VHH binders against F-box protein At3g56470. Designs and how they scored, part 30

Target 1, 367 residues: F-box protein At3g56470, of Arabidopsis thaliana (Mouse-ear cress) (q9lxz3)
Amino acid sequence: MVTRRRSKKKKKTKRKKQSSKEKEKYQTFINLPCDLLQLVISRLPLKDNIRASAVCKTWHEACVSLRVIHTSPWLIYFSKTDDSYELYDPSMQKNCNLHFPELSGFRVCYSKDGWLLMYNPNSYQLLFFNPFTRDCVPMPTLWMAYDQRMAFSCAPTSTSCLLFTVTSVTWNYITIKTYFANAKEWKTSVFKNRLQRNFNTFEQIVFSNGVFYCLTNTGCLALFDPSLNYWNVLPGRPPKRPGSNGCFMTEHQGEIFLIYMYRHMNPTVLKLDLTSFEWAERKTLGGLTIYASALSSESRAEQQKQSGIWNCLCLSVFHGFKRTCIYYKVDEESEVCFKWKKQNPYENIWIMPPLNLIDLPLFDHRI
Below, E stands for the ipSAE of ESMFold2; O stands for the ipSAE of OpenDDE; V2 stands for 0.75 times the mean of E and O plus 0.25 times the DockQ between their complexes.

## First folded at step 14 (VHH)

Design q4 (framework vhh_7z1x_3; at its last look DockQ between E and O 0.06; V2 from the best seeds 0.00; counts 0 for: pae E 9.0 > 2, placed apart)
Fold by OpenDDE, look of step 14:
Structure q4 (fold): chain B 367 residues (1-367), chain A 123 residues (1-123)
Amino acid sequence: as target 1 above (367 residues)
Amino acid sequence: QVQLVETGGGLVQPGGSLRLSCTASGFTFSSYDMNWVRQAPGKGLEWLSDIDSSSDYIYYADSVKGRFTISRDNAKNTLYLQMNSLQPDDTAVYFCAREDLGSYFEAPTFDIWGQGTQVTVSS
């Protein structure tokens, strides 16, 4: 009875010596001290800042915090030859070319709060366009004369957005059309014409505190209160007769300014007295920078002297192929001789960029 | 030859009037904005008035506003300056000048000048 002792082969568990491959701590720039990270990011152009913001949350936060909030308006030039648009940042002296084939045949009517009001005279289409996001908000069709002025109260994203236009002026009557956000149709109101007989056209429109102010080429100021459906011609007149496209009207925090341009003269700045409705000449802008264009003007209170643009009048200038801006310091006793000519109002307009430049559409970075 | 020729200057009593003329030749007068400029003895050039090609835009210096009137006759290639209520301080050589074709917004530049005409206001 040979008891075959089954030799239990001890399976030598080869402890695989996991070679501690020292994970070479790839010193990822992810763990840079915040101050160094900010320093690095501060040196990055915007494009690279955006790229850097995609790296990680920490980088994102740092990048966003260092992004220069463009507080100044940009100038948009409209090409006469193609559907190209040029955006110019005067603060940085940078240009960006954009192409919007969807706006073929459209002309600009007004600009406010980062939106353009665009009109196609062939199709009678009206739409809001945001050149930074390429968003479009169509409006009901409207026939407009070439020189008819339009304005709107605020961004079309607001339910309080109101479009305004003076559509017809006759000897006896003025016709006003308004469109409220989400309305089905234009509202038409007819008022007695109380303007002087030498009235020709409205040139400037601004919205302030619920009221549209309309300036004529003869210097008459009228107001329309949509809430009251009320039209009135104000008794006050500018001291000088405005020339065609020789004046700009802007609103800032309830204050209304009028800028007159004359040949061989310094610009004249007027402020509207809202009590008397009289214009008073101002020798100072009170810290405001006014960006003036034929259809609409923007104003900013600059807290910081960014790029030397502070408390001045900024005007677009065409010189041959060159598009630039001229800055006039109103508060400085500097005499600047200007030759002012009639400008095509549809060639350029000031627009507010978004606070978050990330929202800017693909700048064809074809550098 | 491109030329501007001023005429009409002379001696006048205070309170008097003169009419200056500037005749253009050698260029399309009707295409250019025209200016009057003067130079008083020992002083620099002073711009007085301008008129655009179509006479739609007319401007005056404050020193002459209300007293001087600029006009043009494109058919005659002639620029005019009617000067009323002349004062001794108006004593100067008066020039007509052609303005360069420029941009919408710029400092004026003059490319052609006349020889000037002397205006003397004296009792």
Scores: ipSAE 0.018, ipTM 0.353, lowest interface PAE 6.4, mean pLDDT 82
Fold by ESMFold2, look of step 14:
Structure q4 (fold): chain B 367 residues (1-367), chain A 123 residues (1-123)
Amino acid sequence: as target 1 above (367 residues)
Amino acid sequence: QVQLVETGGGLVQPGGSLRLSCTASGFTFSSYDMNWVRQAPGKGLEWLSDIDSSSDYIYYADSVKGRFTISRDNAKNTLYLQMNSLQPDDTAVYFCAREDLGSYFEAPTFDIWGQGTQVTVSS
């Protein structure tokens, strides 16, 4: 007999006739026909899906199968005052608060494959952090300027993980630093500055098909190919959109997208033609959902609506000290309160949760 | 000689209408986004509206949305503001302003301003 107050000692006893009737009823409940089980599970919020996955092996397999198909990115907010994280899943409106005092003084630089790249501007420490497992992978220190961006190619658990940043741009030269996993030190490479205009910053960096694409504040797109140790500035510029006040860049399956932000209207989405290097406006996302943040973005392709957010742009902002997720349909006009602030009091970024959620400390697995 | 000149201001009764014009010279007008901004007596500047170089994107401040209409005629190098349903709170000096061609992605700044035209709404 196993009860709520009983010890964790593993034993199974079936010697009480009342206990046998309770176990028979419980076994009948968990042995629902597969079609009915799938229907029930498909209606559960993520929290309840995770709780249900702890019932038995059959429920676990069904829950995980449905979960993987419909998992969406989460938004992370980092409190400036008490080292807490707020994790938010807008598709299920779940909010979780965690404390990571080991990240005190760190800011987020980039997100990919369920990992955050974190930087402490006072100590120059870099580390990878997985907020779902609390795994931490320290990196060699590096000084970074206030507006300097850094990105990485894949999870730090891979031996092919590469960190990339542009450390300086002068009239004559561009300096790049890279770090491969398990290297002793950062590698520095210097290239001729082939940009026609001097500029203040790189606004966006994405990794796609083995190269880093870097967008400048003047609309120039450069690439760095780490396999060739090669830097160049690509021809073509996105068309200027007057009234824009920020941008995001993201990648999906080798395709590069640029999103213009506006004060009072729907964002504009452009797609890069990788052969001509021209940008073309997209009137629809074609089933793609983009989760945009200033430092890194996530994307998902969905063929059908599964929640309230699909085939749209999901933008995370603070407005009047309230968290807001603003959703735009690119192919439809709608009234949406859209505000963009250069002075954000909190760091935020989208992150993809791991496919296997049952071992996460964030969720109560009690039935 | 880069210049913006506003015309069409004046005295109007409440509920009336005015059409402001802004004539540009000394630069390629069709290459720039244009804006209207006003300054009420004793107040700071208030942004009202902008229009892009091709008239594809038009924005309004909430205070004037539905009452004011921005337009441009690139062949005449002229920016317009049609103001309907005017109220005493609309009393101000109205300026046209050219957006700076700075960053592709930054909020705009205005590098060229007109002298302004007075609009007064009173009975």
Scores: ipSAE 0.012, ipTM 0.276, lowest interface PAE 9.0, mean pLDDT 73
ESMFold2 (binder alone), look of step 14: mean pLDDT 88; pTM 0.884

Design q5 (framework vhh_7z1x_3; at its last look DockQ between E and O 0.14; V2 from the best seeds 0.00; counts 0 for: pae E 13.8 > 2, placed apart)
Fold by ESMFold2, look of step 14:
Structure q5 (fold): chain B 367 residues (1-367), chain A 126 residues (1-126)
Amino acid sequence: as target 1 above (367 residues)
Amino acid sequence: QVQLVETGGGLVQPGGSLRLSCTASGFTFSSYDMNWVRQAPGKGLEWLSDIDSSSDYIYYADSVKGRFTISRDNAKNTLYLQMNSLQPDDTAVYFCAREDLSGYDSYFEAPTFDIWGQGTQVTVSS
């Protein structure tokens, strides 16, 4: 059994900084051969990489190239008390504190394609927010229950962007609301409830190959095809569902993965056979890295092993008050008891940063 | 009016077997996950086993794994516990319990039990 604990005050080790020498160190490095420059730049945290990219054209090209090659999803933490936000880059093990007054009173619903879907439960406002450009795209209002999930199919800048939520589940019916980007209002569709008779809530939603897959708290998988206005409960069930304390679902290149987390046991990784709709257990992610968070997850196929972050499950954890990640290699045996704990789903979410961060208005010259 | 009633307890010799039954009334039995829990004299509650509404998922505590078998008959609104290789440490009051799924949220804490039976005594004595 996994329980929540109160976070303890963070303790930061103070290290003597030589910040008065930042200009000096960049001037010294300008004369390095290209290969040595790339080695030096690869060891810089994001803040110093951006500063180094302003030195000259040669440094700019090296910094941007290394930045792009090593970029991973970032974890966004949301403050409970103000409009401050903490971005954590697990590949560099560094954080950046940002301020988004635009999001006052909002909570996160979903993350995809570098966009957050945000909801204000007091005003029923719904908007897309890009934390890297600070663009906002308001959406028609909708009332949502606290535990209600909402997802979207692609970036709101696309004409094909579609929002999806299940608004009610009764004994006989399921009610779905969708919103297509140029519509005036939400579309409501009602279908027969073909789920098992026990009470079900939807915990995970992914969009893949034009359809939404919805997982219930009991492991039942449903499909909504918006082009056909079609709802169906898929026949497959996970082979075994022990008393889990969390799950994640994600899509990669048309494949659906489900990860169950257990007390005192390693995670179980399942892959859905989209022909038979049967689940098959896997001992490996096949080179895929899954960055898991409660409302949505990110995946990346590692192209090079130099970063050390490949073929693993990346999870948010606390060490005292310090927020960081662990990387769990699914295909390795370990004597370490796995004790990840389910966290507040509105506390954090993964997001993919754009490949060219230096040109973004969010990052100022002092970063 | 919602009730769970356990039967089948009694005195058993070490190594013996018993089959417990739990009959449900006043609710739709086939919609709920069901559990067995026991309480030894002077001790706290110990969870033993659960079975989901469709019998697709069955779990046991390590202390009873391999010796106890949970099952259900949704047509008879009855939960069962087959108990084999009983030892003196198995002496307890055995309860069936309904898992409270209406209290679950997106945080999904450990399950709680909202309806309990009165319990049936099992005594394993030399």
Scores: ipSAE 0.000, ipTM 0.157, lowest interface PAE 13.8, mean pLDDT 75
Fold by OpenDDE, look of step 14:
Structure q5 (fold): chain B 367 residues (1-367), chain A 126 residues (1-126)
Amino acid sequence: as target 1 above (367 residues)
Amino acid sequence: QVQLVETGGGLVQPGGSLRLSCTASGFTFSSYDMNWVRQAPGKGLEWLSDIDSSSDYIYYADSVKGRFTISRDNAKNTLYLQMNSLQPDDTAVYFCAREDLSGYDSYFEAPTFDIWGQGTQVTVSS
């Protein structure tokens, strides 16, 4: 009796490969042409750009490439009503709101290399602040008049950082205070006032090649060399009468420029001849973009025309009968205005963002 | 009472000329920078020209440069605007405005006007 072992043929249930089609739909965005991908990514806010960079290598590269391109200065608005700060990227036309309660009671004095010099008139506290990292570097206390101008030479992270201010201008004397990195105290120097006996106030200060250049409201240019402890008034003057005009002074690679705005006219660009110390009008920026505000000036040589902000002046100024921000194309003699908050020389300032925008507090997902 | 009064407006043909006058009263006219501003229908205010108190500095907007001439007679407390080669686009109300001295010394403050005239209508039409 041959017990026929019925070999139970295990029916291999063909699990239908249905799952492959749904994966294909999401994969279609990964294969976007690079130009289209960049276009899409260019429209993303920074937060989303960062998120997008985590998607894949191609997206990462595209996102990072766009971040590098947008190293244009940002405009910061300082609210008087709260401890809020608004950052505006003109290149992307994007806003970011930040809160810095640690800066309560502080006013901005100067901006350079991504740092703000902040002053509290009630406590006489002075500090460097990086709005992107929230780093703070306290300085020795200093009493300053409301209209007193300050500048610094470079980022406070550098050992070569030097603070500069003209503390008083009298009929006979000028008082200059400087603070070197790691110094214990402010250095005070007194010089004979060689300015013309007109009421001179300093309006613009820039640092270039080891020297602070100071422009007065009367159009006089003075220089201070910290290394030599030397003060001098230069003979050169702007060609037009200073006064109720908008003037911005900026430095780029050792060259000093003055942006002159008279009334409602188009801006004039002047370049300082460092030999004769005379101002000469420039009809072109030579590919340079200048971002200018009352207390800051940033310049950038653009390699690529991609952002539309090329070879132009970016100014936060009163223009016409409205306080606004303007882009002025020097070569084309054309201007574009964009809306901004109330314009005040002490309420807004240009600042260079870090190359790595990942460090922005807005991206700290830990909050 | 501090006052500015514009006169001289009217109808003119294209290519024609007009001379506007602005008479000041109630303040020391010779101490102030003076301006001409216009407003075309449906448009904002447009600055045209200014002249300082001593007439040492005169400036024009590009739109009127070479066609318009600003002048003043401090003895008569009068500001003038000679307008030549008028075009239809020059049709506007023209205002005389006094600069506010309080902002004069600041690089960061645009000129403000504290006193305005009532304006005078200029119409350029064929």
Scores: ipSAE 0.025, ipTM 0.393, lowest interface PAE 5.1, mean pLDDT 80
ESMFold2 (binder alone), look of step 14: mean pLDDT 84; pTM 0.845

Design q6 (from q2 with S54Y I58T; framework vhh_7uia_1; at its last look DockQ between E and O 0.16; V2 from the best seeds 0.00; counts 0 for: pae E 6.5 > 2, grease 26.2 > 24.2, placed apart)
Fold by ESMFold2, look of step 14:
Structure q6 (fold): chain B 367 residues (1-367), chain A 124 residues (1-124)
Amino acid sequence: as target 1 above (367 residues)
Amino acid sequence: QLQLVETGGGLVKPGGSLRLSCVVSGFTFSSYDMAWVRQAPGKELEWVSDIDSYSDYTYYKDSVKGRFTISTDNAKNTLYLQMSSLKPEDTAVYYCAREDLSGSYFEAPTFDIWGQGTQVTVSS
């Protein structure tokens, strides 16, 4: 039986009644021999294991000892009105609200490897933030234009971390700034502009196999290779899709995907052929699940269907002002769980939690 | 004064061909994406085809792909739509239009300048 959170008064009364029934139910199960209890727990999916671990000390110890953790990306909401953020785990349908005053005035620029790149347009401060550990890594200041995007290659704890942005686009030239970890200053590079139109802005940036791929609002795909200090515009554009309502670009293990959105239809997924630079439609994801937002995307390989989300597109989109993400099944075997949130989609971003999620302070195993 | 003038419409039998022309004045159309949009009787406007005038890449609605060809002649400031294998369902007023430069490639296009349209009728 479920309560569905109908009212504060009924919730409080239901909670005490539920707590009384819950104690009687689990008192019966507590009397099981330890070996039998462990056998029962070993067959639970992770969500039920975590819930069962809150029953009593004996169950907690058994659940933790038998736990198998399969992580999925989380959705993060950043409030524009206070210094809070909300973490949402779709696999457990659990929210966690946190407060970090040092982020006041910052907005998210990019996400990768469990880190967010944050920018304060008033102070020109740039920093990395890990929402799971609350670690901050400040970066040298840089002025950024309103529509300027910035990305990074990997976690800032790596000596290989590289920040990348395009600072100006003129008719003849494009100017790129990079910052390599432990450098004293930003490096500036100037290249010939090979973009097709004026008013080019970069809407999507992904890092893959050592290079940055940059998609413009005009449909051009550009490449920056930092090891060669090389910039070029790749040939062609993805096919124009009449009736599309935006796009996402994502990377998975060296492959680049473009996802067209539609107001009333399932999205279209295209894959870039890195040898011909042609875009080909994908009718299936082959067990891949893609989590996309306006500023970054995550993916994970095929897992058993019991994981709760499998073989789907999970998109953080603007849909009727009442939803924080929308999922699309790609075939009849697709599986998804979700929780709707009313948010501006540009305040939401997907991020991968660390593999040791259960040991983090934001997860309290006790109730 | 910005102006787009369509010509070349008319009555044609099913399976026939027509070529529509759109003469542009008041701006250099080679700096813009240009499109053909049609409206069948009692129906909403329907995008048909567009062309990136700089690169000459062309795009088509699926229902006309392989039958219609969009092209330009920059020296004459003229946009064309070659229509072949015409069907009764292609009956409409055909407009040429200029795409708004502020639009995103990945969003539905908006058009800021329209022609008066030319009637195409496909019937026996």
Scores: ipSAE 0.038, ipTM 0.424, lowest interface PAE 6.5, mean pLDDT 73
Fold by OpenDDE, look of step 14:
Parts: C-alpha cells; sequence; structure tokens
Structure q6 (fold): chain B 367 residues (1-367), chain A 124 residues (1-124)
C-alpha cells in the first residue's frame, strides 16, 4: 500500500517586487516656512487670498492673519456705466471689482462704520448697504435734491442709528429731517435761517458726541442736536475761504478736523475748538491718518506703521494739473502723489472694511 | 474780446529780479481769480501763484514762496508777479490765466482764458 506522498508543490508566491514608484515628492508649497508663506500671501489680492485660504489649515491661518491687518479705509469707486464697484486698498495698493446689481440706479450719499447710505433719485429709495456682506437695510423713502447732503450717526445695526439731512435752505428757514432707527416716518424740523445770505450750501456733515456738524461752502459751521431738536450757526469760520468742495471734515474720538484745500497749496489741517468753536491750524496729526473724500472722511489712529500710510492725509483729489491722489504728511510737510482714476468727486467714497474679511461673500465663487 | 497780455519777461542772472505784468481786457478783472502758471522746457504746466478775488488772499507754490509776490491793480486791470532771487529752475514761459471758479478740487484746475505767455530765462 504505497502511500503516494502528494508533494504539495509550494506555490512560490512570486512576491511582485512592487517597483518603488518614486513618489515624486510633489514639492507642494504646503511645507513653506511660515514667514515665506506669509510673504507670498501678502502679495495676493483679496480674491486670491480667499482662494488660498482653502488650500489647507496652515494656509488658512496665514491668509486670515493677513486679512486682519487691513484696518485702513478702502476707497470705493462707483462706475457710471455698469453696476460695478471697485474697491481700492491704498495700503496694499490693491483693487477688487465687485458687482452690485441690487444697487442699480443708486448713488452713494454717505459712509460710516463700514456701511454705505445709498439713494435712488428715480424711486426715492434710501437704504443702507454693506458692500462686504451685501446686507441691505431699507429706509423710508425720501425726496432729495442732487446736492443735498445726508449723514448718519452710526451703523444701522445699532438701535441708536440716526439719519440726518438738511432738506431745504431758504432765505428765512432751514428744514432738517431726521430718522431714528425703527421710526415710522421722517421727523421734520424747521428752524430760522441764521446763515449769511450768500447762497450757502452744505458740503460736509459729521456726527460727534450726539451732534451733527454741518459745514457750508462758505465756511460756516452749524450744529444740530437731535436730542434737543436744536439748530445753531456757530460763529467760527475757517481762516480762509474754502470754496466749493475745498474742505473735508472728519471726526475722531470727539475731535473735529477740517482739511482745508485751496488752489494748489498743500492741505491745511484745522481742528475745531469745541469751546470757542473756532478753527485752529494744526501742524501735526498726532499719529492720526485721515482718509478724505467729498462725501465722507474716515480717520484712524494707527499704532503701527502700516505700509507707509501713517500720520498723513489721504486725499482722493487731483493735484495741480496731474491726476493724482495725494498723500500728505502733515508733520513732515511732504507730499507723495499716486496715480488716481479721474472720477467725479461724488462717485467715490472711503469705507472702513470689517476686521474679519474672512466671510466676505463678495467674491462670487462662480468665477 | 477777452484777452490777457503778459509782459515783463526776459533774461536775468541768477539772484536777479523781474516783474511780470498781465493786462486784462474784456471782463471785470476784480471778479475773477487770477493765476500765474509756468511751463519749463520739456516739463508740464505748473501752477505758480494766484490771488483770490474775493478775499485778496495770495497763494504760492512752495518753491517760490518768499521770492515771488502776486498782486493786482484793479484800476489798471493788471495782474503782477514780482519775482526776486530768481533761480535757473524758474526758467519757463509764464502765463497769466483766469481761473474757472466752477471747477472742483477733485479735478485739475481749470482756466478759461490764457495769455500768450512771456519768456523768463534765468541764466548766468
Amino acid sequence: as target 1 above (367 residues)
Amino acid sequence: QLQLVETGGGLVKPGGSLRLSCVVSGFTFSSYDMAWVRQAPGKELEWVSDIDSYSDYTYYKDSVKGRFTISTDNAKNTLYLQMSSLKPEDTAVYYCAREDLSGSYFEAPTFDIWGQGTQVTVSS
């Protein structure tokens, strides 16, 4: 009985030498040193910064950190031809184009705390618009003249938000309209006109410590206290005739400044004495940077030297015969000029961007 | 006819003085802001000085402050520019111009009437 030892043929499992496919180490920028990454990201426009933030956590953190740095006001340009808006960051010298079809037919009236006050002269619609979030807050309709100035006290998200406008100036009377947050209608107040009979128009309006200050083209300063429903013309005037659109008024921490421009001279900074209501020339800004436009001005106290724009005046104006934006260093009495788009003074305005630009739906991800 | 006629230009040595005159005709001189503008060879027009008709305030380019004086004689309908301590850099054609007061500070200054200009040359 020959027990046929079935020789179990050990199937030599040919270990397929997995050819070490050299993992081509795709040198991804993922492992860039943080400083280099930040350097690269700092050169990206906002749109690309946002895109870059989606790459990885490290990039996200770097991108966000750089977005926070821009606490300086941006300039918004309004196109006459389309519903396009151009945002310009002077600190980074970067542009961003945005489209707001919802603002078709609207003009900008004022800017404060990151919000635009928008007016449609055809429909008489008034609304707050946040260009960064695209939030809209409609207001009651109001008829306004083209040259009528309007201002508001704070962001419309605040219950303390107050709208203000001088609606008519006659020989005998001034009409003021105000709208409080959640009010049903505009409040109208009529006051005696105490302005000098020289066809005064209001050019600049600022809100400070509960009071609206209104500057005329002739240099007269008036104030309206909404809490008291009080109107008064102040005795103080700028030392020189400002002319039409020759002055920018801004408020900073309860202080009121006037940027006086005449002809081709360097701008003069005046500070209002709140006791005497007289303007006094200031040769220093004390670390303040003022961003001035025809419709509104923003001011920032900068602790850090950001991008060379510090302790200066940033003016969206032409200088001499050249189409330039003026950066004027008051303390140094020096001027730096940059190329600027020729625009109607009422087609641009300074706006404060939000601190967290992270969630800016502004960039239609569709591109 | 609206006309501005400049005179008084010429050749002068550095440190010298010249007085430019601009005679105005065809409009009320005292009702308009008047300016001096100059153009150096190969350079753009530059504002030099102007006088405000309302306030009589005078304004100067920084580089000419203390050296140049703008003035008017309303009776003669004449604008003047007294130039002293002249420098080679002041070499230019100097124009008298009437300012368009309708202009904006957000735009380049506009002048609606110009003279033919007078040549000022400062050379050793």
Scores: ipSAE 0.025, ipTM 0.440, lowest interface PAE 4.2, mean pLDDT 80
ESMFold2 (binder alone), look of step 14: mean pLDDT 80; pTM 0.804

